# VH-VL binders against SUPPRESSOR-OF-WHITE-APRICOT/SURP RNA-binding domain containing protein 1 (SWAP1): the designs that were tried, part 7

Target 1, 142 residues: SUPPRESSOR-OF-WHITE-APRICOT/SURP RNA-binding domain containing protein 1 (SWAP1), of Arabidopsis thaliana (Mouse-ear cress) (o49570r267to408)
Amino acid sequence: LPADVAMELNGVLGNLNGTKESIKSAKIWFMQRSPFAPALAEALRDRVFAMDDSDRQMHIVYLANDILFDSLQRRTNLHEFDNEALAFRPILGSMLGRIYHFPQNKEENQSRLEKILQFWASKEVFDQDTISSLEKEMKSGP

## First folded at step 20 (VH-VL)

Design d1 (from e3 with light chain D53N)
Fold by ESMFold2, last read:
Structure d1 (fold): chain C 142 residues (1-142), chain A 120 residues (1-120), chain B 107 residues (1-107)
Amino acid sequence: as target 1 above (142 residues)
Amino acid sequence: QVQLQESGPGLVKPSQTLSLTCTVSGYDFTDYYIHWVRQAPGQGLEWMGSINPRGGQTSYNQKFKDRLTISKDTSKNQVVLTMTNMDPVDTATYYCARDLFFGQYYFDYWGHGTLVTVSS
Amino acid sequence: DIVMTQTPLSLPVTPGEPASISCRASQSVSSYLAWYQQKPGQAPRLLIYEASNRATGIPPRFSGSGYGTDFTLTINNIESEDAAYYFCQQYENFPYTFGEGTKVEIK
């Protein structure tokens, strides 16, 4: 991950503030750096693990959702994952699990994460085997 | 049954402060952002701003940033719009509308609107 | 701000026939466009989201198409209850902006 891209990412994530404007801006920035998507996705997971504020953690999940849906429009084959889906698959399970078991606002966050995962299933963002694997990883105990 | 209902004064004088309330029911208040949108007579719709019902963070159209405040009262399922220094050009029907906490940027339910006339 | 230009502004229609409404954006909004219907004295109703997806409960005679800057709402087999104002909304960038609306009325 180039040092200037990493610095920009840190600023972008610092500006995530619970408004849809901030989520949309971050998604636009991310999509302009699609070649770095795997490293960027890992950085998003790492940020979630470093945070002690579950609201800020959830903002990163909303950002991931927006990235995945923006990329879905570009998918050439329904059965093949697009660039961003491939980048996020390996890190989503642990990212969601970190939040799912976080003590702050636990019940509300669990409900929201379950809604988001079911939404991804219903829209075929990932195939069903992948959704099932993500759900198992998310719910695995602390 | 999802419902959004705007309430407030129908008439204000120039330079006065307007306060409008959006009261919602039939869904979990914390799952949806509330937006304010207005429509001047014979004109199109204009987005004014929004509030996150969970954290209270607000976003405003820059046109209104100096005189618009949006706030919430979770215990009453209410969002309040306050706008200072009203002018006759602010005469409009004011709507509240909602969108989901993630991914949705279009409004699936709106209130019926309340007409506010600004006149001496 | 992204300017949404809607044509026509007034559209007289005959029941049973198709009608189309156009929205043009001043810059690309990709597929981030919604259409609303507003009948007199009623709240706006979501018809179409993501340019082409019908909202729940919307009759199949409504369809949307387009990408980027040019979008169309099509109403097949116009019914008298379709007399209303119709607006597009872009949600690609802030602030959200709307077309000025099209008044559809029965001839």
Scores: ipSAE 0.799, ipTM 0.906, lowest interface PAE 1.0, mean pLDDT 91
Fold by ESMFold2, look of step 20:
Structure d1 (fold): chain C 142 residues (1-142), chain A 120 residues (1-120), chain B 107 residues (1-107)
Amino acid sequence: as target 1 above (142 residues)
Amino acid sequence: QVQLQESGPGLVKPSQTLSLTCTVSGYDFTDYYIHWVRQAPGQGLEWMGSINPRGGQTSYNQKFKDRLTISKDTSKNQVVLTMTNMDPVDTATYYCARDLFFGQYYFDYWGHGTLVTVSS
Amino acid sequence: DIVMTQTPLSLPVTPGEPASISCRASQSVSSYLAWYQQKPGQAPRLLIYEASNRATGIPPRFSGSGYGTDFTLTINNIESEDAAYYFCQQYENFPYTFGEGTKVEIK
């Protein structure tokens, strides 16, 4: 990940504050750097692991959702995952698992994560087998 | 059934402060942002701002940022709009509307609106 | 701010026939566009989201199309109950902005 992109990411994530405006702004920034999507997705997962605030962890999940949804609408092959879906698939299970087992607001966050996974299934962001695998990994923990 | 209901004064004098309440029911209050949107007579709809009902974070249209405050009372399932220094140009129907806690950005349920007239 | 221009502003319709309402954005909003219906004294009702997806409970005679800057709401086989105001909303960027509305009236 180039050092200038990593520095910009730190600023972007520092500005995530639970408003829809902040999450959309971060998504716009991310999509302008689509060639770095695999490294950026890993950095988002690593940030979730470093956080001790479950609300801020969830904001990163909402950011990931917005990225995946934006990319889905640009998908050119119905049977292949788009660039961002491919970048996020390897890191989502552990990212979600970190939050699923986090002690603060546990029941509320678990409910929200289940709803988000079901949403991704219903929109075919990922196929059903992938959703089932993500859910299993999430519930077993990082 | 999902319901949003605006309440507050129908008449406010110029320079005074407006307070409107959006009371919601039929869903988990913390799962939806509440937005305020207004429509002046003969004009289109205008987004004013929103609040995250879980953490209380607010976002405001820059047009209103100096005089608009949105707050919540989770125990009453209420969101409150407060707008200072009202002017006759602020005469409008004020709506609250909900937006899911992730993604979406459009409003699946709205209140019926409440007309606020600003005059002496 | 993204300006949403809606045409026509008034649309007389005959039951059984199709009607179309246009919404043009001053810059691309991709597919981030919703349509709402509002009858006098009632709450607005979501019809279409993501430019072309019908909301739950919306009859199939309502359809949306478009991408980028030009969007259309089509009402096939108009019914008397479809007399209402219709407005579009972009949600590509903040602040949200809305079209001026189209008053659909039964002739």
Scores: ipSAE 0.819, ipTM 0.907, lowest interface PAE 0.9, mean pLDDT 91
Fold by OpenDDE, last read:
Structure d1 (fold): chain C 142 residues (1-142), chain A 120 residues (1-120), chain B 107 residues (1-107)
Amino acid sequence: as target 1 above (142 residues)
Amino acid sequence: QVQLQESGPGLVKPSQTLSLTCTVSGYDFTDYYIHWVRQAPGQGLEWMGSINPRGGQTSYNQKFKDRLTISKDTSKNQVVLTMTNMDPVDTATYYCARDLFFGQYYFDYWGHGTLVTVSS
Amino acid sequence: DIVMTQTPLSLPVTPGEPASISCRASQSVSSYLAWYQQKPGQAPRLLIYEASNRATGIPPRFSGSGYGTDFTLTINNIESEDAAYYFCQQYENFPYTFGEGTKVEIK
């Protein structure tokens, strides 16, 4: 990531406080920088791994969800992965796995993550094979 | 059955503070954000603010930011709206409504609303 | 703030006929647009979300369309029970904002 984008990302994530407003704002920022989606997605994963707060980890997942859903809404072909979906696919399994096995609020977060995966499946953010792969990786742990 | 119910005084004097309570039932309290929306008589809907019942984080419409506080009581499944310096222009039906903890930004369930009249 | 403008504000309709309500956003809201029905003395009820998805329990005669700035709520084969106010809501950005509302009256 360019230094300026990385710095901005840190600011955005610093303001990601669990309000829907902060999540929406972060999503908008992300979508405006779609060429960096792969690097940004990796950065989000890394942030999740660096966090010791399960709520903040989940907020990043909510952000990822909003990004993926927004990108889905913009697809010209609903059956082809969009830029953001492709960017997140490689890192989501490990990201979700980190949270899924995190001791704090474990059971509640597991339930929420499963709901999010189901949402992605139902909306066809990812194909069923990808969903299954993500779920497997999530439950296997990092 | 999902239920949201607003409660509080129906009459407030100018300059006084309004306190309303939204009591929810029929679902897990922390799975949905609670929003406050008001509607002046014969007018449209106005979003006021919201709270994440899980962590207590709040968002406010800038219009009300200086006067509005939203809080929660998890033990009672309640969200409380407090608005100071009430004025007759604040006369409205006040609703609480919910949206899911992720992905959803529209309101699938609303309370019945409570009319608040600001008058001397 | 994103301003939502509804037209018309009043819409008299004959039973059996279709009704169309327009909602225009001052800037693009993508598909983040909801429609609500509000009957007198009642709370709003969700009709449409994401511009074109019917909420659970909403009859097929209700449909939504549009993307970006221009949206339409269509009620086919209007019934007497459809007399109500209808509001659009954008949730592209905070604060959430609503249209002025359209009063659908049955002739």
Scores: ipSAE 0.935, ipTM 0.962, lowest interface PAE 0.4, mean pLDDT 97
Fold by ESMFold2, fold request of step 21:
Structure d1 (fold): chain C 142 residues (1-142), chain A 120 residues (1-120), chain B 107 residues (1-107)
Amino acid sequence: as target 1 above (142 residues)
Amino acid sequence: QVQLQESGPGLVKPSQTLSLTCTVSGYDFTDYYIHWVRQAPGQGLEWMGSINPRGGQTSYNQKFKDRLTISKDTSKNQVVLTMTNMDPVDTATYYCARDLFFGQYYFDYWGHGTLVTVSS
Amino acid sequence: DIVMTQTPLSLPVTPGEPASISCRASQSVSSYLAWYQQKPGQAPRLLIYEASNRATGIPPRFSGSGYGTDFTLTINNIESEDAAYYFCQQYENFPYTFGEGTKVEIK
């Protein structure tokens, strides 16, 4: 990940503040750097692990949702994951699990994460086997 | 049954402060942002701002940022719009509308609107 | 701000025939476009989201199409209950902006 992109990412994530404006702006920034998606996705997961605030962790999940949904609209082959789906698949399970078991606001966050995962299933962001694997990893914990 | 209802004064004098309340029912208040949108007579709609029902963070259309405050009372399922220094050009029907806590960005339910007239 | 331009502003229609409303954005909004219906004295109702997806409970005679800057709402087999005000909304970026609206009237 180039040092200038990493610095920009830190600024973008620092500006996430629970408003939809901040989430949308971060998604637009991310999609302009699509070639770096694997490294960026890993950085998002690492940030969730570094945070002590579950509200801020959830903002990163909402960002991931917006990225995945935007990319889904551009998917060219129904049987092949798009670039962003491929980038996020390996890090989503542990990211969601970190938040699912985080003690702050636990019950509310679990409910919201389950709604998001079911939404991804209903929109076929990932195939059903992948959704099942993500759900198992999320619930089994760290 | 999802419902949103705006309430407040129908008439405000120039320079006064407007306070409008959006009361919601039929869903979990904390799962939806509330947005305020207004429509001047014979004109299009204009987005004013929104509030996160969980953390209370607000976002405002830049043209209103100096006059507009949006706040919430979770225990009453209410969102309050406060706008200072009202002017006759602010005469409009004011709507509240809801938007899911993630994704979406469009409004699946709206209130019926309340007309606010600003005149001497 | 992204400007949304609707055409026509007034649309007389005959029951049983199709009608269409155009919405043009001043810059690309990709597929981030919604359509609403508002009848006199009623709250607006969501018809279409993501440019082409029908909202729950919306009759199949309503359809949306378009991508980028040019969007169309089509109403097949106009019914008298379809007389209403229709407007589009972009949600590609903030602030959200709306078209001026189209008044659909039975003739």
Scores: ipSAE 0.813, ipTM 0.906, lowest interface PAE 0.9, mean pLDDT 91
Fold by OpenDDE, last read:
Structure d1 (fold): chain C 142 residues (1-142), chain A 120 residues (1-120), chain B 107 residues (1-107)
Amino acid sequence: as target 1 above (142 residues)
Amino acid sequence: QVQLQESGPGLVKPSQTLSLTCTVSGYDFTDYYIHWVRQAPGQGLEWMGSINPRGGQTSYNQKFKDRLTISKDTSKNQVVLTMTNMDPVDTATYYCARDLFFGQYYFDYWGHGTLVTVSS
Amino acid sequence: DIVMTQTPLSLPVTPGEPASISCRASQSVSSYLAWYQQKPGQAPRLLIYEASNRATGIPPRFSGSGYGTDFTLTINNIESEDAAYYFCQQYENFPYTFGEGTKVEIK
């Protein structure tokens, strides 16, 4: 990531406090920088791994969901992966796995993550094979 | 069955503080954000603020930021609205409503609402 | 704040006829728009979300369309039970804002 984008990302994530307002604001910021989606997605994963707070980890997942859902609604062809979906697909498994196996609030977060995966499947954010792969990686752990 | 229920005083004097409670049942309390929306008689709807029941984080409409506080009591599955310095212009039906903890920003369930009249 | 403008504010309709309500946003809200029905003495009920998705249990005669700034709620084959106020809501940005409401009356 360019230094300025990385700095802005840190600010955005610093303001990500679990309010829907902060999540939406972060999503808007992300979508305005779609050319950096792959690097940004990786940065989000790395942040999740660096965090020792399960709530903060989940907030990043909520952000990822909003990004993916927003990009889904903007697809020309709903059955083809969009830029953001392609960016998140390789990093989501490990990100979700980190949270899924994190000791704090494990049971609740596992339930929430499963609901989010189900949502992605139902909305066809990812194809069924990708969903299955993400679920497997999530449950196997990092 | 999902249920949201507002409760509190139906009458408040000017300059007094309003306290309303939203009691939730029929689902996991922390799985949905709780919002407060009010409606003056014969008028439209106005979003006031929200709370994340899991962590307690709040958002407020700037219009009410200085006199509105939203809190939660997880042990009771309740969200509380506190609004200071009430004025007759604040006369309205107050609703609590929910949206899912992720990906949803519209309200799928509402309370029945409680009318609050501000009058001397 | 994003201003939502509804037209008309009052809409008399004959049973069996269609009704159309417009909602215009002061700026683009993408597809982040919901429609609610509010009958007298009741709380609002979700009809449409994401501009065109019908909520669970909502009859097919209710439909939503639009993207960006212009949205329409259509009620086909109006029934007496459809007499109510209808509100649009944008959730593209905070604070959430609603239209003024449209009163649908049965002639």
Scores: ipSAE 0.936, ipTM 0.962, lowest interface PAE 0.4, mean pLDDT 97

